# VHH binders against q9xw16, part 229

Target 1, 132 residues: q9xw16
Amino acid sequence: MSGWNAYIDTMTAAAPSIKRCAIVGAADGSVWARTEADNVFKASEEELKTFVALFNDVTQVPAKGADIEGVHYVVPRTEESLIFGKKENTGFFAVKTKSAVLIAVYEGPNEVAAQVRKAVESMQTYLNNAGY
Below, E stands for the ipSAE of ESMFold2; O stands for the ipSAE of OpenDDE; V2 stands for 0.75 times the mean of E and O plus 0.25 times the DockQ between their complexes.

## First folded at step 20 (VHH)

Design xa15 (framework vhh_gocatamig_d2; at its last look DockQ between E and O 0.95; V2 from the best seeds 0.85)
Fold by OpenDDE, look of step 20:
Structure xa15 (fold): chain B 132 residues (1-132), chain A 120 residues (1-120)
Amino acid sequence: as target 1 above (132 residues)
Amino acid sequence: EVQLVESGGGLVQPGGSLTLSCAASGFTFDTYAMAWYRQAPGKKRELVAGVGYGDDTVYMDSVKGRFTISRDNAKNSVYLQMNSLRAEDTAVYYCAAPKEPPEGYGFDYWGQGTLVTVSS
C-alpha cells in the first residue's frame, strides 16, 4: 500500500483542487491507497464496491448519478473508463485502469475540473503502462 | 452544433415563482444529464441543479425545497421551477450540457442565459 501512496501524492500535487482521492481495486473496490490526515477519503468498502461496479456499464451512470463518501453527484456523461460527477462547487473524476480505479474529489470553480481530469488521466496512463 | 436556449426569466418579487425552460439540440439529449447554473453579479458561476436522464436530481443546498429541476426527453427540454424566490437568487441562469467524448469535464456547453431578478 505504501507504494500506492506515492501516486496519491502525485495526483494531489498535480491538481491542488483535489481534496480527497483514492486508488481502489477495480474488481472489488478494495482500498489500495487514499488521502489521509485532514483530507481522509471516507468512502466505505461497500460503497466503493458499488462504485467500481459502475464501470461495468457506464452508459447507465448518467441516468442515476453516483455516490461517493455518502455524497450524491449528477453525472453529466461517461466514457468507457471515465466517470465524472458534479455537485455544487464540488465534483469527482474516476478513471479505470487495467486493475484499479482512481477517484479524485475536488472543490472549486468549474474551471478547476480540467486540471483534475488531466491529473487522474495522466496517472491512468502511467499505471496502465506499468501494467496496473 | 449544440444549442441551448433558455427562456422564462424576468422580474419577480420575493416569494414569487418562475419557471425556466431550456430547449436543447445538437446532441443525444436523453443520454446526458442536464443542469442549470447561475451567475450573480461579481460571483462565480455555480451549479444550481442537475438532472440525469433517468430523472436523478442534484441541488445546491440553498435551493433545496424551493427549486425543482425536471426534463422532458420527448421535447429535448429541461426546466427549473423556482418557488419562494429570494433576492439572493438574482442571477443569470444558464442551461448546461456536457460535451461529447472525449472532451469535457462537467457541464461544458452553456446557453446564452436568462436573467432572473428578484426584487421588491
Scores: ipSAE 0.923, ipTM 0.961, lowest interface PAE 0.4, mean pLDDT 96
Fold by ESMFold2, look of step 20:
Parts: sequence; C-alpha cells; structure tokens
Structure xa15 (fold): chain B 132 residues (1-132), chain A 120 residues (1-120)
Amino acid sequence: as target 1 above (132 residues)
Amino acid sequence: EVQLVESGGGLVQPGGSLTLSCAASGFTFDTYAMAWYRQAPGKKRELVAGVGYGDDTVYMDSVKGRFTISRDNAKNSVYLQMNSLRAEDTAVYYCAAPKEPPEGYGFDYWGQGTLVTVSS
C-alpha cells in the first residue's frame, strides 16, 4: 500500500539469514509489509495483535515466551524496544519504533544472530528518525 | 562473576534416565529464561530446552516427551530430567543464560558442561 516493501528488501539484503520478516503497526499488529513469494510471512493479524502487545510490558515476556507463525519461542531476556526468541536452530528479533514493530525470523547458528539484530536495529533507527 | 555449574552427567545404558543440575550465580536469575544446550563430538551445539522464569518451556523436537526442563528460582537452579535415553543423546550438556542488556543475541553464557554417555 505505501511502498513499505522496499524496507523489507533492505533488511533481507543486509542479513541473508533472515527467512521471513514483516513491518506491522505497533498499536494493532496490522501488516504494513511482509516477505512474500518464496518465503511468505504467515502470522495472522490476531497473532500479530497479541505479539505487538508484548511491548506494553517487556519484563513479562521472558516468563511466558512468544508466538510467531504458530511457533512458540523461549525469550531469553528483553530490552525496552527489543524482544528476541529461540527455538532449536531458529529464532526471531523484533524491534519497536514509534509506530511500528519490525519482525525478522532467521535460521542459523548464534553467529548469524548478530547480523540479524544489526539489520533490524539499523532499520529501527532509520524509521524512528523518519518519524515512524 | 557469572557462573554456571553443571552436574549429574555420567554413563547410562539406552533406555535409562539421568537428571542434570545447574547452579547459577552472579546475575538476576529470576528475570531471565534459562536453557540447556548439548554438543556431540564433531557437531555444533544445539538448543535442547529452554525455560522462562515463569516456567514456560520450549523443547527441540527430538527430545520432546522424553526430557523435562525445570527451574527452582529460590535455589538459582535449573534441571534437565532425561528419560528414555538413546545413543544419539550422547553429548556434553551445557547450562546457558543470556547476557545482561544491551549485549547478547540469545543464550550467551555457558558453563563447562557435564558429559552424558549413552552406550552399551
């Protein structure tokens, strides 16, 4: 709808281990953009509404974990605008901006997690500076 | 400062059971999830199980139904009950914890590990 797909492409190019990602509204989980084609991001809007609400109190998230695309992740710890989770050899990083939540799901060893975190946090900074 | 000490490993026959323990110190144990990883010879380490500080759990598929992770926040301890052990479960098992913010990418602290051998 608003050209947000270019930001999806930027994140996936910056961290090739990202398998799926999305930009969703922080208030309601509405999908602004997501990976499509070969690796569609399949979370429902109801699941995303629940997910973005986790940012309302990040301190509780490591107690109960998080669900994305029907997969339950353990959340080791959080930061005010960062939630990340682990399941086997897969994980996610999610960051909150003023208006949005950026979600990236990746596969790979811990070494690739650093590049995924850098990619989403760089975009977080960019969008915050742009007022989003 | 952060210390994770595993114990309870040993030699066991296929079909047997072991309980692993982890004593944690040097961080705010009751605000973080904890995990067990394992590493077999020549393989990468893999996440076996994780437990949130409210006892929510995650397991790798091959151990689900056989292994149970638990924690005791009053004792700063994490446990892994391993039942129906198989030769493929032979590995060094590590207790793991996240680093304090803003550092880290997952479960980033490990102990020295405890060896579990399933054979004969």
Scores: ipSAE 0.713, ipTM 0.884, lowest interface PAE 1.1, mean pLDDT 90
ESMFold2 (binder alone), look of step 20: mean pLDDT 78; pTM 0.782

Design xa16 (framework vhh_gocatamig_d2; at its last look DockQ between E and O 0.91; V2 from the best seeds 0.00; counts 0 for: unsure alone 64.6 < 65)
Fold by ESMFold2, look of step 20:
Structure xa16 (fold): chain B 132 residues (1-132), chain A 120 residues (1-120)
Amino acid sequence: as target 1 above (132 residues)
Amino acid sequence: EVQLVESGGGLVQPGGSLTLSCAASGFTFDTYAMAWYRQAPGKKRELVAGVGQGDDTVYMDSVKGRFTISRDNAKNSVYLQMNSLRAEDTAVYYCAAPKEPPEGYGFDYWGQGTLVTVSS
């Protein structure tokens, strides 16, 4: 296992419906790793800084929604370390670890969303146990 | 028990208008976003519009500018104002809500739907 890119590969392999994903620093939104090339995760530094700050009070998020890659999503509800959103046939799941936020963007029906949620939460648990 | 009861569907001519209503019960309505989905014959259900806990909204591209989603938290109700209706809008329309934590993946509860038919 070398570098943060291996964790990107692990998540996309676990849930092939993930179109793009990233691991970013929880404090400032700095990109530790992301999908690249034909599936580049395109969020700006400013957008990511705003996005990770949503985890400072997740109860506020369903009122205002969330923006990722310039797309505005409605956020149905949240949990302490989980934010997810919907827009047409697309969505995202984001989870917070001790040091990072994992973001996965997907397309497809609820069966697909279940796979994505499982993949990001498994990685969340792994990184938390590893001290991240 | 979560219940979502849609009403207001019917037959309307192209260019006409309808207002759909959804009465919600059995969950903490004020804390969650709500949505309208639709399903045309032979198609998968698709998200038409969502309204956040407050004023936040999203719309599918084909209905933007023609449909308006709104909510009334005092009445536990969600509305969809549909204007400039087209034949392609013919579908069963469903009110939708998320499941309580820790379950769910989006808008996971659905009503029985109300039929909107746009034809001459």
Scores: ipSAE 0.607, ipTM 0.851, lowest interface PAE 1.5, mean pLDDT 90
Fold by OpenDDE, look of step 20:
Formats: sequence, C-alpha cells, structure tokens
Structure xa16 (fold): chain B 132 residues (1-132), chain A 120 residues (1-120)
Amino acid sequence: as target 1 above (132 residues)
Amino acid sequence: EVQLVESGGGLVQPGGSLTLSCAASGFTFDTYAMAWYRQAPGKKRELVAGVGQGDDTVYMDSVKGRFTISRDNAKNSVYLQMNSLRAEDTAVYYCAAPKEPPEGYGFDYWGQGTLVTVSS
C-alpha cells in the first residue's frame, strides 16, 4: 500500500456512502491510488485522462456531463476545482488539488452527498496544504 | 429567490401519457443542468431524469425509452414527457435545480411537486 492509499482510506472512512474512490494525477489522469477488492475503481487510464482534462474548462462540463467507469452522469454545475455529477441514486464528486484529482463515487439518498463533498474537500484542503 | 413550479400531473391509466412542465426563476437557468425527481409513498426521492445545459440527458433505467427530459432555455422551462406510464411511476414529481456556488451537492432546489397517479 502506497502512502496515497491512506488518503483513500481517510475519505472512505469519512463518508461511508463512497463506494469507489481514486486519487489521480491532475496532468494526465495517472492513478496514484484507488479503492480495491470488492470496490475497485474501474476507470481506465484513457477515461481518467479525459476526465481530468475537464478541469481545464469546468464551465463546459454541465453541457456535456461526465463519464466515470463507463457511467454517464449529469453535472448540475461546477466550480473551479469541483465537478460533481448525478445518476439515479448515485453520483460522484471530483475535486482538484495542486497536482491531483480526487474522485469519489457514491451511492445513496440525496442527503449522503453532503458528507461525500465534505470528505473530498477536506482531503483537498489537506493535500493542498501539503503541497500536492 | 429560486422558484421551481411544476405542473401537468394528474390521474392517468396505465399505458397513458403525461407531460410535466417546470417553470424556473431566480437563477441563471441556462447555466445549470436541471432534473426531475420523484418520490413514491414510503420511498426515498430518486432522480428520474437530468438534462445538461444543452441536450445531455441521464435517465434512471426504469424510465429509459419511456420518459424524455427536455428544456427550453428561452422559457426557463424543463419538461418531462412520460409515455407508457406504469403503476410504479405513481409519485410526486419534483423539478430540481442546483444551488449556486459554493453551496450544494447535487440538485438542491425543489419545486412543490406535482402528483402523478397511474391507476386503472
């Protein structure tokens, strides 16, 4: 387990509704860490490359949505370093740090999304402060 | 103040059709995706369909091929065409919009809802 796996564990512990999670390079979508075993984050490197590129212009994302793990999500809105999407009772939050993108896919009623956002943004803050 | 006003609900027989409308105000409509949710008695509210700024759409699996979400930015309106309605589609349907930054974690604003009852 790499040091980055600890951050995956931190996010998933902070928000139990997170089903899958990944930390990837903001520049190229390379996977630094991901959930494994029964909750494998399955996005391909090519998909992640495309996904992280969305942060180059987040204003365009609500128009076309976002794909993660072959699943298409509608994106209600975006922020400079935040993209989130919804599909049925699932969704994702993705936040950008200085050098990484944190992606959390969650499942549950609408209310759980608040906890997921808090979890990923807390990690975002931590990593940013750490220089990542 | 954000306002979402649904209309078009009613009683319909199985196999019938309804078109729901939502009039939105109080925010930059064409900037955000919009959605329809529904809540059946004793169940959690669930996302039925979402539409991006343009024509990007997402549907729950049970309504694919039967429901169509669309929007008219000129009218600040979003619609849900429901065909081949089933008893299981009975619910209060809500128009939904996201909160403006920095608030929100999905579709956060809801209308008062419109009841759709599918029954023979």
Scores: ipSAE 0.915, ipTM 0.956, lowest interface PAE 0.5, mean pLDDT 96
ESMFold2 (binder alone), look of step 20: mean pLDDT 78; pTM 0.784

Design xa17 (framework vhh_gocatamig_d2; at its last look DockQ between E and O 0.95; V2 from the best seeds 0.83)
Fold by ESMFold2, look of step 20:
Structure xa17 (fold): chain B 132 residues (1-132), chain A 120 residues (1-120)
Amino acid sequence: as target 1 above (132 residues)
Amino acid sequence: EVQLVESGGGLVQPGGSLTLSCAASGFTFDTYAMAWYRQAPGKKRELVAGVGTSGDTVYMDSVKGRFTISRDNAKNSVYLQMNSLRAEDTAVYYCAAPKEPPEGYGFDYWGQGTLVTVSS
């Protein structure tokens, strides 16, 4: 899965406020790549399996929120392939591609959240166009 | 046009209680989570609590057990019950909602705010 690390690097470079991110399989939440070292993305496989299943009906997600890395987030709203959540000074954006889910966890005010969303959606478009 | 109107702020002694209210209009209230934020003098705005469309809640750690967020979908209203108030809870409190798709990054609409002052 060493080739997938380049996409992790691309997203973190595009939006430095991303503290941790991962690319996981859309069917089962298996980790294809994630941030490592000092900023390890620490969501468990069980948590990721539950998380990617939220994309089976995104309209239900604002009712119950979402869990990532043991943190519960309120989900303000969703779009057909986008889930995002907020907790204190942190948040996440997650997007689904044909075969994967991209997850980015960030810290900071709304100004950085725009950069994070743009970075993740740009990668979503790129991977979809590449057949992933 | 989205409108969020807060009320219920005021001066209260430490250990006291207040209930904040937010009247929301200009969007389909039942489809979005809602939140309360606060901003203390000289500090950044922070998310105090959020409430999902069916009552799921999130709280900042320092207010858990003291504050309760709730919503009344029949009245398009959000509430924040604040108990055991402390001096550090002094802030302007804002009701917040997300923007309609495809815009927005979180809770992106804000009310005018209501001031809560906790002082002897």
Scores: ipSAE 0.665, ipTM 0.876, lowest interface PAE 1.3, mean pLDDT 91
Fold by OpenDDE, look of step 20:
Structure xa17 (fold): chain B 132 residues (1-132), chain A 120 residues (1-120)
Amino acid sequence: as target 1 above (132 residues)
Amino acid sequence: EVQLVESGGGLVQPGGSLTLSCAASGFTFDTYAMAWYRQAPGKKRELVAGVGTSGDTVYMDSVKGRFTISRDNAKNSVYLQMNSLRAEDTAVYYCAAPKEPPEGYGFDYWGQGTLVTVSS
């Protein structure tokens, strides 16, 4: 396991509603780490390449939504380094660091999303401070 | 202050149709995606449909093909056309909008809701 897997574990531990999680390169969507086994993050590299490119212009994302793992999400709004989406009782948070995009897919009632956002943003802050 | 006011709910028979409307105010409407949620008795509130700023749509699987979400930016309104209604569609339906940055984690604002009852 790479050192990046530890960060996956940290996020999933911080927010139990996270079902799948990935850390990918912000430039090309290359997978640095992802949840595996029963919680395998299934997004393809091609899909992730498209996804991370959304951060090039987050203002357009609410217009077209976002796709993760073949699932289409509505994106309520965005921030410069934050994209989140909803689908049924699921959603995702994606945050951008200096060099990475952290993606967390969660499942549960609406209120669990707050904890997920906190988890990914905490990791975002940590990684940014670490130079990543 | 963000306000979301739903209307159009009521009692319908199975197979019937209803159109829900939501009048939104207090924020830049055309900047945000909007959604309809519903909460049935004893169940959690769930996302029924979402509509992006340019008409992109998302539906829960159980309503696909039956429900249509749309928006009119000129009227700051969101609609939910519900066809082929089923008993399990009975719920309070809520119009929903996100909070403005930096707060929020989804659709955070809710209207008062409108009751849809599907019963014979």
Scores: ipSAE 0.923, ipTM 0.963, lowest interface PAE 0.4, mean pLDDT 96
ESMFold2 (binder alone), look of step 20: mean pLDDT 81; pTM 0.805

Design xa18 (framework vhh_gocatamig_d2; at its last look DockQ between E and O 0.93; V2 from the best seeds 0.85)
Fold by ESMFold2, look of step 20:
Structure xa18 (fold): chain B 132 residues (1-132), chain A 120 residues (1-120)
Amino acid sequence: as target 1 above (132 residues)
Amino acid sequence: EVQLVESGGGLVQPGGSLTLSCAASGFTFDTYAMAWYRQAPGKKRELVAGVGPAGDTVYMDSVKGRFTISRDNAKNSVYLQMNSLRAEDTAVYYCAAPKEPPEGYGFDYWGQGTLVTVSS
C-alpha cells in the first residue's frame, strides 16, 4: 500500500530512531503499511490481532505487558489511546486512531522516546482529523 | 511528591547474592509497572528488569536466570533478587516509575540509587 506507506515515511523521518513501524487496522490488526526492506516490521497477524485488542481496555495492559515481533515488553502505564513499552534499550509507542493503530519500535534513552512519542501522536492527530 | 528510596546495596564477592529494595510513595503504585535500572561507571543507564502490577516481568538478556524482580503492592515496594553476581553487575541500581498521565515516555521518575559492588 504505497498510499499508506507515505505515512510510514513521515513518522520515520520525524523520529529517525524509529527502527520499525506499522499502521494496522484497529479492529483486526491487519497490516495497512509497514517498514520494509532493510527494517521489515515482522509481527505476525495473530500477534497483531492480540495487540490491537489491548486497546479495548487499556487499564489492564500494565498487568499483562505487550508482545510485538516476538519481544515481550513491560508497559509502565497507559492512556486511553496510548500504549508504550520497554525492553532493555528498546521500546515501542502505539497510538490508536478512529480506524487504526500506529506502532513504532525504537532504540534509545528517554530523550529518544520523547521524539518517538511526538512523531506517532502527530500522525495520530493527522489521521483522526482525516477521518481515520 | 513521588519518592523512590532504594536500599540493600553493598559489597559482595563474585557468585554472591544481594537483595535490593525500593520503597515507593506519592503515586498510584498498584496500577503501574515498576523497574530497576543500573548505571555502571562510564556507561549509560540501562533497564535491568521491569515488573507489572500483577507480576508480569521483563529482563535484560544478561541477567535472565540470575535476577528476579518482584513487588509487594500492599507495601508499595519493589525488590530485585540478584544471584550469581558477576563483576560486570557492579553499578548504581535505581528504582524507577512512570510519570502520571499524560506525561512521560517510559520510566521517568528515579530514586537516588544504591551502589552494588561485585569484587573479590
Scores: ipSAE 0.730, ipTM 0.892, lowest interface PAE 1.1, mean pLDDT 91
Fold by OpenDDE, look of step 20:
Structure xa18 (fold): chain B 132 residues (1-132), chain A 120 residues (1-120)
Amino acid sequence: as target 1 above (132 residues)
Amino acid sequence: EVQLVESGGGLVQPGGSLTLSCAASGFTFDTYAMAWYRQAPGKKRELVAGVGPAGDTVYMDSVKGRFTISRDNAKNSVYLQMNSLRAEDTAVYYCAAPKEPPEGYGFDYWGQGTLVTVSS
């Protein structure tokens, strides 16, 4: 699990607007790594189990939104392996790899979201190529 | 081409009400969430409210209980009912929609905006 922390660091370094981040199992929402200390990713495993299940049918997610860390986000749209949401000046990006879901919660003006998406998708690509 | 046309803005007194409307075209409206943003002078644009295709709603905390976002999929329209308006609600309000895949990172399309001025 400790090795996964490096990927958390990579994403947060790539997008400074990311406030919290987690890598979880795509099958069950188990936490493989998460930001800690002042930026603790607070989603429970039960919540994450529900969240990762959204990827089973992403087409339905915009209709019902998504919850992360007890916060409800509106989901503008989805892609097969991408879910993103917005709430006030915050948002999240979640991408699915072969075996994981990467979740990044960010804060800032709208334009910062582009960098966050790029960060998580870059990691998505890396992990997919690595077999994860 | 995506088009978002806002209307309904104007000058109101504090405590007053106003309803904004947005007519959307150029994309599959009923599959996307829609949103209202606002930008006050000297401030950054912020998400006021969002509404999913089936009516799921999200609000910024400062407008909860006062603003209501709704949509009419048959009319490709989204609305923002604003009650108990405050001076700090003064802003240009924008209707917003996401870009279609693969582009976009949120609500990426914006209308021209409609000015809401709350002043005594």
Scores: ipSAE 0.912, ipTM 0.955, lowest interface PAE 0.5, mean pLDDT 95
ESMFold2 (binder alone), look of step 20: mean pLDDT 80; pTM 0.801

Design xa19 (framework vhh_gocatamig_d2; at its last look DockQ between E and O 0.93; V2 from the best seeds 0.85)
Fold by ESMFold2, look of step 20:
Structure xa19 (fold): chain B 132 residues (1-132), chain A 120 residues (1-120)
Amino acid sequence: as target 1 above (132 residues)
Amino acid sequence: EVQLVESGGGLVQPGGSLTLSCAASGFTFDTYAMAWYRQAPGKKRELVAGVGTAGDTVYMDSVKGRFTISRDNAKNSVYLQMNSLRAEDTAVYYCAAPREPPEGYGFDYWGQGTLVTVSS
């Protein structure tokens, strides 16, 4: 593995509907790795600081939705370490580990979302077990 | 048991209006966002609009400015005001809700649907 980018590749391979994804620091939203080149993950530092802070009280998130890459999503509901959102034919899943937040943005109807959730939760489990 | 009951569909001319209603039961309505989906014959279901627990909204691009989603938490109800209807809006419209935690991955419950036909 050549660093955090291998984890990005693992998630995108596990769920082909993922178009962009990132691993960011849970405390400050700093980007540890992201999809690059043709599928650059383009969230701003301000967006990411705001986004990771949503995990401080996930119960408030369905009231106001969430923004990633300048796109506003409705958040149907949350779990302690999981936020997901929907907008038209796109969505995202985000999970928190001990040190990081994994964000995957996908395209496709609701029917493909199960693969995306499984991919990010599998990586969440792996990173938590590794101490991250 | 989650139940979502849509009403208000019907036949309408292009340029006309309809209001769809959804009565929800069997879950804690005010803790979940709600949505309207639609499906035309032979097409995939698509998310038309979503409404957060406190009135936050999203819309598919082709309905922005024409459709308005709203909710009334006291009545456990969701509404879709549809204006300036077009033939392309012809579909069965479904009210949708998420599954209770920890299951699900979106809006996973749908009602029986209400048919909207925009013709002539």
Scores: ipSAE 0.723, ipTM 0.888, lowest interface PAE 1.1, mean pLDDT 91
Fold by OpenDDE, look of step 20:
Structure xa19 (fold): chain B 132 residues (1-132), chain A 120 residues (1-120)
Amino acid sequence: as target 1 above (132 residues)
Amino acid sequence: EVQLVESGGGLVQPGGSLTLSCAASGFTFDTYAMAWYRQAPGKKRELVAGVGTAGDTVYMDSVKGRFTISRDNAKNSVYLQMNSLRAEDTAVYYCAAPREPPEGYGFDYWGQGTLVTVSS
């Protein structure tokens, strides 16, 4: 396991409702780490390339939503370094660091989303401070 | 202040149809995706449908093909056309909008809800 897997573990531990998680390159969507085994993050690199490109203009994302792992999410709104989406009882949070995009897909009632956001943003802050 | 006011709920027989409306105010409507949620007795609130700013739609699987979410930005309104209603569709339906940055984690604002009862 790469050192990046530790960050995956940290996020998933911080928010148990996270089902799948990935850390990918912000420039090209290359996978640096992802949840595996029973919780394998299934997004292809091509899909991730498209996804990370959404951060080039987050203002357009609410118009067209976002796709992760072949699932289409409605995106309520965005921030400069934050994209989140919803579908049924699932959702995702994606945050951008200096060089990475952290993606967490979660499942549960609406209330769990707050913890997920906190988890990914905490990691975002940590990685940014570390230069990533 | 964000306000979401639902209307259109009521009692219908199975197989019937209803159209829910939501009038939104207090925020820049056309910049946010909107959603309909529902909460059935004894169940948790769940996302029924969402509509992006340009008409992108998402549905829960159980309502696909039966429900249609749409929006009218000129009227600051979002709608939920419900066809082929089933007993399991009985719930209070809520119009939902996201909280403005920096806070929020989904659709954070809710209307008062409108009751939809599907019963023979």
Scores: ipSAE 0.923, ipTM 0.961, lowest interface PAE 0.4, mean pLDDT 96
ESMFold2 (binder alone), look of step 20: mean pLDDT 80; pTM 0.805

Design xa2 (framework vhh_gocatamig_d2; at its last fold request DockQ between E and O 0.92; V2 from the best seeds 0.86)
Fold by OpenDDE, fold request of step 21:
Formats: structure tokens, C-alpha cells, sequence
Structure xa2 (fold): chain B 132 residues (1-132), chain A 119 residues (1-119)
């Protein structure tokens, strides 16, 4: 297990609702680590390249939504380093660090989203402090 | 203060149609996506449809082709046209908006409007 894989495990373990995670390069969407085994993070690098580019202008994202793993999500709102989406009982949170984008896909009732955001933002803070 | 006020609910027979309306205030309406949720008795609240600030729409699979979400920014309103209604569509329907900050999705809800589909 690489160091980045450990971060995937940390985020995944933060809440039962978190199903899949990925850490990708903010510049090009290259996969640094992702959930494997029983619940693989399925987004292609091509899709991820498109996704991370959304952070170049997050204000436009709510108009068009966002795609992760071939699933289209409505994006309620965005922040400078935060994009999140909803579909049915699923959603995602994506946060940008200095050099990476952290993505967590979750499933469950609405209230579980708070734990998911906390998990990815906690990791965001950690990685930013570490220079990543 | 954010306010969302739903209307249009009622009793309808299976196969019938109904249009829900939501009047929104207290936030910059046209900068946020809006959504309709529903909660049936004994079930969790679920996202029925969402509309972005553009033409983007999202639906739960069970309502695709039957429900249409739309918005009118000039009126600060969001709508849910429901056609071919089924008994399983019976629920309290909620208009939903995101919290401007510190939110986790669609965090504000109206009082809800009851939709009952029954023969």
C-alpha cells in the first residue's frame, strides 16, 4: 500500500456512507490512489481530467452539474475548493488541495452528507499542511 | 431568512397529474440549484428531482419520463410537473435549496405539500 492508499482508507473509514474515494492530480486528473477491491472507484482518467478542470471556474458548475463514474449529479452550489453533487440517495464531495483533488462518493440518507464533507475536508487540511 | 413555500399538493387518482410550486425567498435564487424531495410514510426523505442554474436536470429513476422539474428565476420559483402518478408517489413533497455556507447538499426545506395518489 502506498502512502496515498492509506489516505483513501482513512477517508473511507470515516463514515459507513462513504463507498468510494479517489485522490487525483489537480492539474490533470491523474489517479494517485482510489478505492479498489469490492467497491472500485470507476471514474476514468479522462473523466477525471474533465472533472478537476471544473475547479478552474466553480461558479459555472451548478449550471451544468458534474459527472463522476459515469453518473450525473446536480450540483447545489460550489465553493472555491469544493464541489459536491446529489442524485437520489447518492452524492459526492470533491475538495481541492494545493496539488490534488479528493473525491468521496457516498450513499445514504441526507444527514450522512455532513460526515462525508467532514471526512474529505479533514483530509484536505491534513494534505495542505503537508504541502500537498 | 431562507423561506421555501410549497403548494399544489392534493388527492389524485392513479394516472393523474399534478403540478407543485415552490416560492423561494431569502437567498440569491438564481445562483443555486433547486430540488424537490419527498418523504413517504415510514421512509427516508429522498431526492426526486434537481435543477441546476442552467438547463441541467436530475431525476430519480422511478420518476424519469413522468416528472419534470423547472424553474422561473424571475419569479424565484421552482416547479414539479407530475404525470402518470402512481400510488407509490404518495408522499410529502418538499422544495429544497442549499445552504449558502457550511451546507452538505440541499439543506433548506419548505413545510412540504402532501401528494396522495389513491383510487
Amino acid sequence: as target 1 above (132 residues)
Amino acid sequence: EVQLVESGGGLVQPGGSLTLSCAASGFTFDTYAMAWYRQAPGKKRELVAGVGTGDDTVYMDSVKGRFTISRDNAKNSVYLQMNSLRAEDTAVYYCAAPKEAEGYGFDYWGQGTLVTVSS
Scores: ipSAE 0.923, ipTM 0.962, lowest interface PAE 0.4, mean pLDDT 96
Fold by ESMFold2, fold request of step 21:
Structure xa2 (fold): chain B 132 residues (1-132), chain A 119 residues (1-119)
Amino acid sequence: as target 1 above (132 residues)
Amino acid sequence: EVQLVESGGGLVQPGGSLTLSCAASGFTFDTYAMAWYRQAPGKKRELVAGVGTGDDTVYMDSVKGRFTISRDNAKNSVYLQMNSLRAEDTAVYYCAAPKEAEGYGFDYWGQGTLVTVSS
């Protein structure tokens, strides 16, 4: 979606450890923007539809984990608008806004993860304040 | 106060087996995923295996098929069954849990238990 790519750039600039990220519709997982070029965010429409539906009841997510880009992650815990997961040396943070889900995939340990979480939550706040 | 106490480490021959145990306390154990990490000398800690609140599991690729993570919510315990051990599995193994809030992954760690795989 035109104009949404700037938000991708803002998140990746704020947390350079983000390897791939996307902004998708909260209702259906449709891709509004994503990293492209050398770092294509590769999740399928079917996977994203399933993923965003996890936000309908986040309390069930630690029991079943989450799939992004064909990778299965353990989900340590959730918060009302936050799902995050770990697999080996990679992880993701996903936050829900009024209309969208922001997804960031990163590599690294907890010290890197904190930077990623801050970047996506800052954008979450911005988009919510803008009515999205 | 969160406590994670690992046990079961020791010296084992290549090809052998060990079972690690972790007793957890100080948090609502059955609402969080749990994990085992390891750290070899001079290396960074790496996630070996994770188990969700149900039966969901993830494994690092090099241990898949050899290691099995499990949990017993009645005993607030998590286990790592390690089979077909190799020299490269030598490390201190840590039980890990997420923080109740403000965390980024598995943020609490035990003191660790040493596994040495050697002839």
Scores: ipSAE 0.746, ipTM 0.895, lowest interface PAE 1.0, mean pLDDT 91
ESMFold2, look of step 20: ipSAE 0.723; ipTM 0.888
ESMFold2 (binder alone), look of step 20: mean pLDDT 80; pTM 0.804
OpenDDE, look of step 20: ipSAE 0.911; ipTM 0.954
ESMFold2, fold request of step 21: ipSAE 0.726, 0.735; ipTM 0.889, 0.892
ESMFold2 (binder alone), fold request of step 21: mean pLDDT 81, 80, 80; pTM 0.805, 0.804, 0.803
OpenDDE, fold request of step 21: ipSAE 0.922, 0.919; ipTM 0.962, 0.959

